# Ledger of designs, part 9: VH-VL binders against Large ribosomal subunit protein eL31 (rpl31e)

Target 1, 104 residues: Large ribosomal subunit protein eL31 (rpl31e), of Aeropyrum pernix (q9yd25)
Amino acid sequence: MPSEGTWVYVVNLRRVYWGRRTRRAIRAVRMVREFVRRHTKADEVVIDNELNNYIWSRSREKPPARVKIIVSIREEEPEEGGERIRKAVVRLAGRKLRPGRYKG
Short names: E, the ipSAE of ESMFold2; O, the ipSAE of OpenDDE; V2, 0.75 times the mean of E and O plus 0.25 times the DockQ between their complexes.

## First folded at step 2 (VH-VL)

Design R_D4 (from R_D6 with heavy chain Y100W G101D E102S D103Y W104G Y105D S106Y A107E I110Y; framework fv_retifanlimab)
Fold by ESMFold2-Fast, scan of step 2:
Structure R_D4 (fold): chain C 104 residues (1-104), chain A 121 residues (1-121), chain B 111 residues (1-111)
Amino acid sequence: as target 1 above (104 residues)
Amino acid sequence: QVQLVQSGAEVKKPGASVKVSCKASGYSFTSYWMNWVRQAPGQGLEWIGVIYPGDSDTWLDQKFKDRVTITVDKSTSTAYMELSSLRSEDTAVYYCARDWDSYGDYEFDYWGQGTLVTVSS
Amino acid sequence: EIVLTQSPATLSLSPGERATLSCRASQSISDYGTSYMNWFQQKPGQPPKLLIHAASSLQSGVPSRFSGSGSGTDFTLTISSLEPEDFAVYFCQQSYDTPYTFGGGTKVEIK
């Protein structure tokens, strides 16, 4: 499990091709959300609007084969005195990542 | 219409330096990594390094770190690879190659035509 | 550095035959469902041409007779039925870690 901080992952979206074309964007977003939840053990996963819009715009005819994401992990209390929760905010990594190995 | 056009063949003496250019067109130059790769005649491919033209972030293979400088000129959409202290073993065709890695993770999808650098005494 | 070993060095076949090319990595180049193996074709006097990325994803414009498979350390490029234009040198390449490295190449030549 990664600690608080920022992590880079590459998510393979090839499984999106197994489904209906009209639902590929929904499947792709779901795959990203579940990937992050599984790898970070986050209680809450928030998909950034830019990442969401990117997946939707690309997924109509030719979904992205892979997507690079930046995951920011924070510990927070949703209300004073409540249990701390682990929150992951997921953003599109863009084109610039280091040219070596990506975390996933 | 993505194109990478490299400078012409060079003949150099041992100890000299060579600077190869790679002019990009048909895409956003500052948004894609640019790799440099060489190939000695009849031999395999050897990675030299890569630069991100948007901010000049550069990674080099350690064996070239002391002799190679990779730079860009954003105004002309041109990448440069300069290799110093040339040896006969540096005789090779030098290629630039675009790294298309964001939305499809396609690496080295477009290549320049190559620049033959001959190092001879 | 990650060393890629291609075999065989030379494959002599006739048009219409199946070609199977192997590439082995000195360590795993797969991470969370993605294998960072690319395959290139090179003809004399030309730069390499990308055929396959991510071990099995066919590049746009590349004929469907080309396919890639494998994960971890063992990868294969298959040409289901050789056409005359397929006689060339093929290189595997990993983008898992820097320095990026290439295999030594497999030459597919006419028998």
Scores: ipSAE 0.025, ipTM 0.624, lowest interface PAE 4.2, mean pLDDT 83

Design R_D6 (framework fv_retifanlimab; at its last look DockQ between E and O 0.13; V2 from the best seeds 0.00; counts 0 for: pae E 4.2 > 2, placed apart)
Fold by ESMFold2-Fast, scan of step 2:
Structure R_D6 (fold): chain C 104 residues (1-104), chain A 121 residues (1-121), chain B 111 residues (1-111)
Amino acid sequence: as target 1 above (104 residues)
Amino acid sequence: QVQLVQSGAEVKKPGASVKVSCKASGYSFTSYWMNWVRQAPGQGLEWIGVIYPGDSDTWLDQKFKDRVTITVDKSTSTAYMELSSLRSEDTAVYYCARDYGEDWYSAFDIWGQGTLVTVSS
Amino acid sequence: EIVLTQSPATLSLSPGERATLSCRASQSISDYGTSYMNWFQQKPGQPPKLLIHAASSLQSGVPSRFSGSGSGTDFTLTISSLEPEDFAVYFCQQSYDTPYTFGGGTKVEIK
């Protein structure tokens, strides 16, 4: 009986700087996926192309220290089966995130 | 095309309130943070606060929190800064400024022309 | 709050000379690859004009003779060769945290 709904989160990506520069985008995307899995207990996490492109396009020069995401949880039935799964769809929330570095 | 137009100069008595307007045009008003900054004659710049017009999320410098209210009117793409309990040291030019920066930095790229508020007895 | 100290208060130079303006923050305003320092130019009777954002990124339409550098607590604005229109007051500003704060300004005046 898992709940369905939509939530907004701010994910701190500062940890991407702890490793090699060439892997920052991969680490950032992985951090978003694991954050969502941890908070929503989703069986499947789908990261929207706009969010993925945002992280990749900025990771080489000035990667985002934080990203605001919209997470929608649905209980979904596979095409060929009857097992229901919790699916999380993760989208970029847009520009708002200012004004201070600790704005939640 | 992109511009911010502010209301005209005001002369106020100590203890009064003033409300300065800032009308935006040429861009999506609800998509960018709007900052308020003041400058006393011959002095430096002082940040007052900021509002996100899309949802009215507001942040103020603590020293102004009890006297300043920032609001928006989405239908007219206008931001307002109201300062109450005016003192002579509030005499300054008040500016609105758009923050065009990305998520991790600010860039006050477009400014209003300024509104001179004079507080005198 | 983060305090920004600009030096010198006044810089007297001739057209064609290089100007170097300093801004020091009371704490680091850099986080990994980004320094949250902006530079503005202001002329009498006018609002400030953004020149540099994120310490070193030149704002669109600003002449290439302007450049910014630095990280942590120490930042510099350089004008490689002063033009007559460059004699103005320059302010640094941090956006690392709220409240956003400005330096006291450096006036670049004709010698």
Scores: ipSAE 0.149, ipTM 0.638, lowest interface PAE 2.4, mean pLDDT 85
Fold by OpenDDE, look of step 3:
Structure R_D6 (fold): chain C 104 residues (1-104), chain A 121 residues (1-121), chain B 111 residues (1-111)
Amino acid sequence: as target 1 above (104 residues)
Amino acid sequence: QVQLVQSGAEVKKPGASVKVSCKASGYSFTSYWMNWVRQAPGQGLEWIGVIYPGDSDTWLDQKFKDRVTITVDKSTSTAYMELSSLRSEDTAVYYCARDYGEDWYSAFDIWGQGTLVTVSS
Amino acid sequence: EIVLTQSPATLSLSPGERATLSCRASQSISDYGTSYMNWFQQKPGQPPKLLIHAASSLQSGVPSRFSGSGSGTDFTLTISSLEPEDFAVYFCQQSYDTPYTFGGGTKVEIK
């Protein structure tokens, strides 16, 4: 599990095409969120607007098959008696997809 | 035709460095990732790292992070792999391999002929 | 890293026979309908040659007697009827995550 820092991932979104056409983009965003949640164990996952717009850029029926993302993870200090919060901010990587899934 | 041509065999002493070249032709050099893979005599294949010539973005196996440097010369469409602090166990044939990385698929479809690097006292 | 285990290490067969090669991954290398497994053929003194990509897609120019199957952790390369030129070493390779890794290889030799 990654500690605080920045990581690059490639998320395969092909599975969304098995569902209803009108919900593919929404499902794609959800898949990215869930992917990041599972891999970073973040308590909160924030999808950047640019990434969201990219997923919807072709239409709600034609999300990208794969997306390269940059995930920034930070830990917020808990209040007295509270729990530590792990937050992940997910942005679009503007570079050619590498052959692998994960950076580093 | 698409091809990768590597530099000739090298003989080095332990502790020395070696730099292997891989010249690409027949395709857009800056549009495809270039991998480096080695194979010890009679052994399997070991991935070293990869570089995207377009912007020199590079990933290395952690095993080589302190000893390997991968670079490119876009003007000559040539990729380089430099390995320092050579050890006897570094004796191997070193390959460059293009990764077409298109759509859903990623695979090394074009390989250089290989460069034998021998490390001995 | 993801470890790939190939079996058998050596396969002795005659021309015309069916060859079945196995590759097992230490973890799943399939994701939403895609399996990130490739197969290579290597002959002495030559670099590996790509045969199959994405577990089951035949590389251009490769004879149809070669086929790949499998998903998750278990994958198979099949040669339906061995030709003399098919006797070589075969490697599986995963591109699911870095570092990319190869299997130990299966040597298909003439019986």
Scores: ipSAE 0.035, ipTM 0.715, lowest interface PAE 3.9, mean pLDDT 89
Fold by ESMFold2, look of step 3:
Structure R_D6 (fold): chain C 104 residues (1-104), chain A 121 residues (1-121), chain B 111 residues (1-111)
Amino acid sequence: as target 1 above (104 residues)
Amino acid sequence: QVQLVQSGAEVKKPGASVKVSCKASGYSFTSYWMNWVRQAPGQGLEWIGVIYPGDSDTWLDQKFKDRVTITVDKSTSTAYMELSSLRSEDTAVYYCARDYGEDWYSAFDIWGQGTLVTVSS
Amino acid sequence: EIVLTQSPATLSLSPGERATLSCRASQSISDYGTSYMNWFQQKPGQPPKLLIHAASSLQSGVPSRFSGSGSGTDFTLTISSLEPEDFAVYFCQQSYDTPYTFGGGTKVEIK
């Protein structure tokens, strides 16, 4: 895997409807985070506010069934030093985004 | 076939206004940002602003904020740019250009043919 | 606002020669490994044509003799061997932040 770059994924969120209704949006955000960790080996995953707002767009009980995301990966040295970490910034794709760079 | 077709050339006096149209076809008009760019004769390109036709969210270069109005008509898939208080320096070809908005990255992938606006006494 | 400076203003070359066009941004237009630089070709009486997006990604249908490189503030468009149809004006453009801005252009003309 290259150390830095940007990729686009579609994440299926239908499984959040299997669990408790009142926690579906929370579980959807967690599912996106775990998806990104698995597919990019990111150590840290930052969910952009617009993506979070989209997942919560109707209510915590009615998250979208799927979401298209933009994942930007960077390797960074932590403030403590040591080995570099992979940081992922995750943004909403395939919907209206502010003009300009896709960084939150 | 994705196309942007603009209104015809205009000749105006200083102090007048002009409204240029840009009719989109062959794609989902409300799903892509639409930009306006101008080019004075023999000169480079100058970005004017952008609108998201789905909700009319509009961003303008500050230089044009007081004189430019960008609008859309979703029922006809047409974008409009109106420039008021025209000066001779506004003589240019005015283009509409679609942002490629399906991916994480956008760029002006489809352009209208251009509309020449001439401002002269 | 981000200023793009292209050099040279004019590049006089013969068919078959390599063209190297430079574009320098007044601040970095790269973030998370992505460079928000686009390159356009424009011929007289025509709108600009997108050649390259994201600094180095060739648009569909653009010949492989075109390539883009660079990151941060310094970017290059290269035409490895000029063909007659390549004599045109080339613009760089940043999509990093609004207002979107263009370079002043490099005219590639036949010597």
Scores: ipSAE 0.069, ipTM 0.698, lowest interface PAE 4.2, mean pLDDT 86
ESMFold2 (binder alone), look of step 3: mean pLDDT 93; pTM 0.950

Design R_D8 (from R_D6 with heavy chain D99H Y100D G101Y E102D D103S W104E Y105G S106Y A107Y I110Y; framework fv_retifanlimab)
Fold by ESMFold2-Fast, scan of step 2:
Formats: sequence, structure tokens, C-alpha cells
Structure R_D8 (fold): chain C 104 residues (1-104), chain A 121 residues (1-121), chain B 111 residues (1-111)
Amino acid sequence: as target 1 above (104 residues)
Amino acid sequence: QVQLVQSGAEVKKPGASVKVSCKASGYSFTSYWMNWVRQAPGQGLEWIGVIYPGDSDTWLDQKFKDRVTITVDKSTSTAYMELSSLRSEDTAVYYCARHDYDSEGYYFDYWGQGTLVTVSS
Amino acid sequence: EIVLTQSPATLSLSPGERATLSCRASQSISDYGTSYMNWFQQKPGQPPKLLIHAASSLQSGVPSRFSGSGSGTDFTLTISSLEPEDFAVYFCQQSYDTPYTFGGGTKVEIK
């Protein structure tokens, strides 16, 4: 289990093509979220807007077969004195990740 | 293995344009962003812009948007930066630099040797 | 644009001494455990050489006497024991957002 920091993963989405065509993009996003949750043990997984748009931009029926992602992990302590939460933010990697900061 | 080789020094008159080249080798040219940075003699570093050779997507510092054009020639793995309407304050060494990333962010890992552009009458 | 302020402008030290260089950003350049701060060394007539990325990650081939630390807006480059080849200008640079910006530099010179 990785500590705080940033890690790069490649998620194979080919299984999405075995299912119903009209929901492939929805399934792809869920597969990415599940992959990150399993590999990082994060309590909260935030999918970056650029990554979400990349998966959806092709179409509901033809999302990418593979996606390279950057996962940033942080542990946060609530103000009220509750337990710490482990948060993962998932961004689109590949070699074309935008040079500017994403905001959503 | 990775190498960035820039064109030679240029002397230009005020009002002219200059086009600097950066030939890449040793890696997949279309898979990495290419940055342009300049440094006036004895001064600090100033980022100009960046291009993704795979689709020519370009980002520029607003100070340069009206005078700079960044292009690529995929067949020769060469990036170009053209600066127009040259002024004396454009005298600088111009660098190309490859943009990479890993598990911990984005960084300029390989740099060209630099091209001195002198603007004088 | 994000402004980076380096201090001191000049640091005069002898070989064997510890050098501590500061870089402060006008806004936070950290999110979700990652700080987008890079450090470069530059010698006369040469392009900048990347030493550290992501605030604390040493580049391959960079001596272990170099270390980086910090998060948010405050960052430090430390050279634990100066060698003769370490007298150079050091620049911090943020890759958090475009336009990418550099600090004004700290010149580490021999006393």
C-alpha cells in the first residue's frame, strides 16, 4: 500500500468491451475507481474532470481500452477530531497530460 | 541516449524574426511535451511555452502569445520556436527542454545546449 | 501567475559548510500529497541541470548531499556539506500551473 505521494498506474479497460455497449463509459469510470480503491486503500477516490472527460469524449460505446493514470494520495484529519481519511485524486496521465493545473 | 540539439547562434536586427530549431533523438518525439525557455545574459530563466508534438497542442506565456509561434516537424523529430518583432530585450540564450513526469510530478529532464540570439543594429 | 521568491540572493560560504536555500511561492503549489517544486543548478555557459523534482525527489546521479523539503508555499534546498563543484546558481521552478515560473536564483559563492 503506497504512502502519501503520487503514483502512476495503467488500467486495462478491455473488459468494458465484453459488456453492454451503451454503458461502457460508465463501467470504465467505475473500473478506474475500483482499481484505485483496491491498490491504494483510499477511503475517498476523486476522479479528475480531465480524466472523466477523456473516457467520455470518445463515446459511451467506445471508451479507451487502456488508460494511464496518476494517483495522488493524501491523509486528512477532520476538524472535529474524527478519524483520519485517506484520499486519492486520480488524474489522466498518458504522455499528453495537460501542463496546466486541473481545477475540478 | 536522449539528446536535444539546437541550431546555431543568430544575430538579428530590431523588427526581424528568428526561428530556432531543436532536433530530438533517443526517444519517442511525439510522446513528450517540448518546452522553450530563455535566459538574458546574466539574468534568470523565463518560460516561453510548450508544445505536444503528437498533436501540436500549444501553451504560451501570455507575454509572448502575439509574437511566438511554436511548431514541430514530426518527420525530422524537430521542434521550432519563431519569435517575431524582435527587440533588444529579446537578446538571450534560448533553450528547448523535454517535459517528463513520473510518480511525483512534472519536470524538465533534458535540455538543449542553448541558442544565443543577439538583437542589435 | 505564480511568483517564486528566492532568498538569500547570494550565499557566501566555504567548502564543508551547510547551505540552506529558500524558495517561497505566492500561492500553494501542493495538492493531494504532491508539491510541484523543482530545483536546478546552473554553471556559467551551461544549461540548467535538474537536481530535485516534486520538492524532495533526487534525480539519478545527483549526490546525496543535496536534499529538498517543504510543502504549500515554503520550500528549502539543502546542501549538507559544500564541495568545490557546488558553487553555482540555484533556481527553484514550479510546475503546478502555467505559465511555469522560476525564482530569481541564489548564487552560492566561495568566501
Scores: ipSAE 0.029, ipTM 0.628, lowest interface PAE 4.5, mean pLDDT 84

Design T_A1 (framework fv_telazorlimab)
Fold by ESMFold2-Fast, scan of step 2:
Structure T_A1 (fold): chain C 104 residues (1-104), chain A 123 residues (1-123), chain B 106 residues (1-106)
Amino acid sequence: as target 1 above (104 residues)
Amino acid sequence: QVTLKESGPALVKPTQTLTLTCSFSGFSLSTSGVGVGWIRQPPGKALEWIAHIYWDDDKYYNTALKTRLTISKDTSKNQVVLTMTNMDPVDTATYYCARDLEYWDSSGYFDYWGQGTLVTVSS
Amino acid sequence: EIVLTQSPATLSLSPGERATLSCRASQSVSYMHWYQQKPGQAPRPWIYDASNRATGIPARFSGSGSGTDYTLTISSLEPEDFAVYYCQQYDSYPLTFGQGTKVEIK
């Protein structure tokens, strides 16, 4: 399982095409979420709106066959106390990481 | 269970070099996306960012202080060291180190801070 | 460098009142964060990326804004909310903080 920090993955969405055409974009987003959960063991997976829009905008014809994502992992302990949670934020690759820097 | 703690001298004479160490646990600077920054606060004044170092050894410095600053890391010891040359009474401040996770919701959001260490510059 | 101007410098209010804190950047920024600081304590992460509450931050706090104008709002002040609030940009180096807005009891 990756430690806290930023990791790059390529998710294969080809299985989305093997089923019913209706709701392929919803299935693609679910596949990304499940991929991240399996590979990072995150308790919570947050899909960035830009990534969601990217998958959705191509959904009417076909979702992308692959998507390159940047996953940022953080362990959070609620300020009010409680269990530690491992949270992953998933963004479309090519986004700025540091001022003037890009990961891809 | 992320913790950071600053250490260094409480008193520095004018013209001397200040060396501060940030020791941390619960994360590693070998992890992609992790960085540590230094922020200072003179008594009763605002926060001022000083310098930053990332896991890949990229370093950034406050433009006004750049010629006086060096930041380095010892990944095996979980430490970040800041040196600042030619100290002046106006550099009297509480110095904090803080963690930054790249591309975690914010890009450059300091999510855990040390308690701070007061450095007084006087003769 | 990007200069952040916070206004007002001091906000004197009573518990139960609404507080609105402004942060204006000298040029457009994509990332704006807020921190709360109480006397004798280190700053605490409060709002990140304009509008997201940090873990454990009460729902009465909200952030908004884009470009050059950002706002932190406290819908109904509680006694523990009286503190100094700083904004910080992460659009370009050097990283910069505003001068702070002190929210104090009237």
Scores: ipSAE 0.015, ipTM 0.652, lowest interface PAE 6.6, mean pLDDT 84

Design T_A3 (framework fv_telazorlimab)
Fold by ESMFold2-Fast, scan of step 2:
Structure T_A3 (fold): chain C 104 residues (1-104), chain A 123 residues (1-123), chain B 106 residues (1-106)
Amino acid sequence: as target 1 above (104 residues)
Amino acid sequence: QVTLKESGPALVKPTQTLTLTCSFSGFSLSTSGVGVGWIRQPPGKALEWIAHIYWDDDKYYNTALKTRLTISKDTSKNQVVLTMTNMDPVDTATYYCARDSYEWGDYSPFDYWGQGTLVTVSS
Amino acid sequence: EIVLTQSPATLSLSPGERATLSCRASQSVSYMHWYQQKPGQAPRPWIYDASNRATGIPARFSGSGSGTDYTLTISSLEPEDFAVYYCQQYDSYPLTFGQGTKVEIK
């Protein structure tokens, strides 16, 4: 299990092509979330808009067969006292976060 | 293999404009997530970040120096150029260019550095 | 701008001793990096994002911290470890470095 920090993964989405063509983009996004939850043990998984748009921009029927993602893991304390939660923010790889650009 | 190298004059007179070129190989500024920054170090002093340029031509400047600085890139030549106007003896420093990439995470460190070029400002 | 204060300015130690280097930020920082610099050389990335060792960096080096307080620890100094170490924040522009801690041989 990865500690806090940033990790790069390549998610194989080819399995979405085994099923119904009309829902492949939805299944691809779900597979990314599922992969991150499984590999990082995160309590909350947030898919960045650029990553979501990248998957959808290829169309509902032909999303990318693979996607390289960057996963930022932080442990956050809720505003009102509770257990620390493990949050994973998932972004499209090949796009570096610039100071002040991304908040998550 | 990633390499960066600074080039420019070793001696600049007060009030003149300094132009430094960073030439690099092993990566491209057409690649999403890559940037190049300039950092300087006066003799015996700490590192000071000067300016940064990203693959999408997004530019950032040190606030104290901003009015004197221009950074640009020539993606086809694998070069980044820094221009600094109105040079003063206190600007004497070793100037480094360094790569800022996504390879080591979201807010990656400067992972590859040039050897540095000493610029002396005197009459 | 975020000001980074490193302490101590100089650590005089012998090989085999433990070194603890501190970096304090004037405001909370999420992304802190450390560089090692030897005389006449460019800085080298050493620890990134608080606690991750750069490629090839020995296990005796560790980084920790969050918010305003960050630490670089060398569990047992080797001769090649005597150098200046700089912290650097990547949280906001302008990017800033600490003034450096020099680890020197006693």
Scores: ipSAE 0.015, ipTM 0.608, lowest interface PAE 6.7, mean pLDDT 84

Design T_A5 (framework fv_telazorlimab)
Fold by ESMFold2-Fast, scan of step 2:
Structure T_A5 (fold): chain C 104 residues (1-104), chain A 124 residues (1-124), chain B 106 residues (1-106)
Amino acid sequence: as target 1 above (104 residues)
Amino acid sequence: QVTLKESGPALVKPTQTLTLTCSFSGFSLSTSGVGVGWIRQPPGKALEWIAHIYWDDDKYYNTALKTRLTISKDTSKNQVVLTMTNMDPVDTATYYCARDEYYGSEWTGAFDYWGQGTLVTVSS
Amino acid sequence: EIVLTQSPATLSLSPGERATLSCRASQSVSYMHWYQQKPGQAPRPWIYDASNRATGIPARFSGSGSGTDYTLTISSLEPEDFAVYYCQQYDSYPLTFGQGTKVEIK
């Protein structure tokens, strides 16, 4: 359960290859969203367009086997002063950057 | 809150070895994702990246300068040390140390905090 | 190594004018950053990852680009904006900077 801030994760997408080929890219994006929600307990998970496009850059039948992501966690306040919402923004990490490896 | 400061000699003679120390506060090189690099700038010229060291002791060097460079850290003292051998007048520059972080609320992959710089003049 | 070429070398403008600065990479780059430097001072992070303004940077600054071509735009120059701007790639080692574009008062 990371606190507010920025975290790096590597998500294993190999499980997506066990299912029907036609929907693999959609399934991979869902797996990333589920991973982030599970690990950060965020109320909202926003997948950056660059990350989405990276997963789709291969055919929809063959997304990447793994993806390195940067997750920025923020507390967002509603205008009317309601309950604070925990929001995670998920971006594609640089391939040539040296990441730390974290399982949660 | 995060601060870095360079220290070392202001004048170095040709062929001597330069040793620069970067002292910092507000973060630790025991924290995963954190690194410290050195960048230099000769008077009136562009920025040139020299070397980098990360929390896990991984090191990177500018290819053109690699044989002359050593970078090390003392995590307990919050210091990074750069040595550069066989100094030449063309190495006269302001030397900066700067932080790079993979983790944190403002991770950018950019050098987000810089020291003030220290001018090193190489002359006889 | 990746070579970054900035153009123009010098941009002479008056306050209120629009400035457009270019940075071209010798090969495709995914992570391009911009720094502002004033005389006698250390560079300051300005735009990171092509288009994101660093904390406290005015909305008149915007970045764009991808691949080999990147731009920094100042919609309406203020007196404090006259400085040297450097692009920097964070795609591969060795890390490299452009030669800088000097934005000076006309």
Scores: ipSAE 0.006, ipTM 0.580, lowest interface PAE 12.4, mean pLDDT 81

Design T_A7 (framework fv_telazorlimab)
Fold by ESMFold2-Fast, scan of step 2:
Structure T_A7 (fold): chain C 104 residues (1-104), chain A 124 residues (1-124), chain B 106 residues (1-106)
Amino acid sequence: as target 1 above (104 residues)
Amino acid sequence: QVTLKESGPALVKPTQTLTLTCSFSGFSLSTSGVGVGWIRQPPGKALEWIAHIYWDDDKYYNTALKTRLTISKDTSKNQVVLTMTNMDPVDTATYYCTTDYSEYLWGDSYFDYWGQGTLVTVSS
Amino acid sequence: EIVLTQSPATLSLSPGERATLSCRASQSVSYMHWYQQKPGQAPRPWIYDASNRATGIPARFSGSGSGTDYTLTISSLEPEDFAVYYCQQYDSYPLTFGQGTKVEIK
């Protein structure tokens, strides 16, 4: 499991292209969200608008799909105190970035 | 240099289970974006896609054959294994393994490298 | 499943002639690839994503098309070009191939 930091992942979206369905883009976004939840154990997953727009465009036009994402993980503590919240912010990765830990 | 080679029995009796192994070198199934698939060709006929496995252990099967098929990988051995149950004479074919690879993760993928093929004959 | 129909089944031509091979899909596809196969050999990638030549493929080969209609063209046949050509779609599972067009010498 990754601690706080930034990681590059490739998400396999090929299952979204099994058969033909009008909801491929919606399923692809859910697959990315679920991938991040499973692999980072984040309590909150925030998908960047550029990533969302890329997935919608890609899913409608160009199967099979895969997407490379940058996931930034932070542990946040509410101002009033309480339980730590693990938050993942998911953005579209640059074409040539390699999967693994991203060292800024 | 990327190479793939199929191995398994040349002759299978009807109702038996076929197990084929694809051994490869020059790449790893731990590399993101890489997959290995199986494609068969009956003598004198067209190519038929059978099954695929990807770096993240995601698996896909031809729906017409799905109930008979299992695909698995051993990343440390650089091998992919296909198992097909209840063999029938119509399953007689040359079986190929192939890699599905995109150097750039947003590029298209196609069957870039192929093994030489192994002929499996199903007869009594 | 997406059915790919190739035509003609056989092209009988002489070296130096132009060959045009057709692949029609039963529904619109975004990714179409072509493979060349010679007798007793494994298929080889030839054209990917409709129009891009695979590594080492001569400039006399070109691909075109979109949607349901795709074409592979050989501008001037060389002796080594006589082979079977298969189209293949990556649009959806199950992945499918056409039945092949055999380019044979007259």
Scores: ipSAE 0.013, ipTM 0.625, lowest interface PAE 8.7, mean pLDDT 83

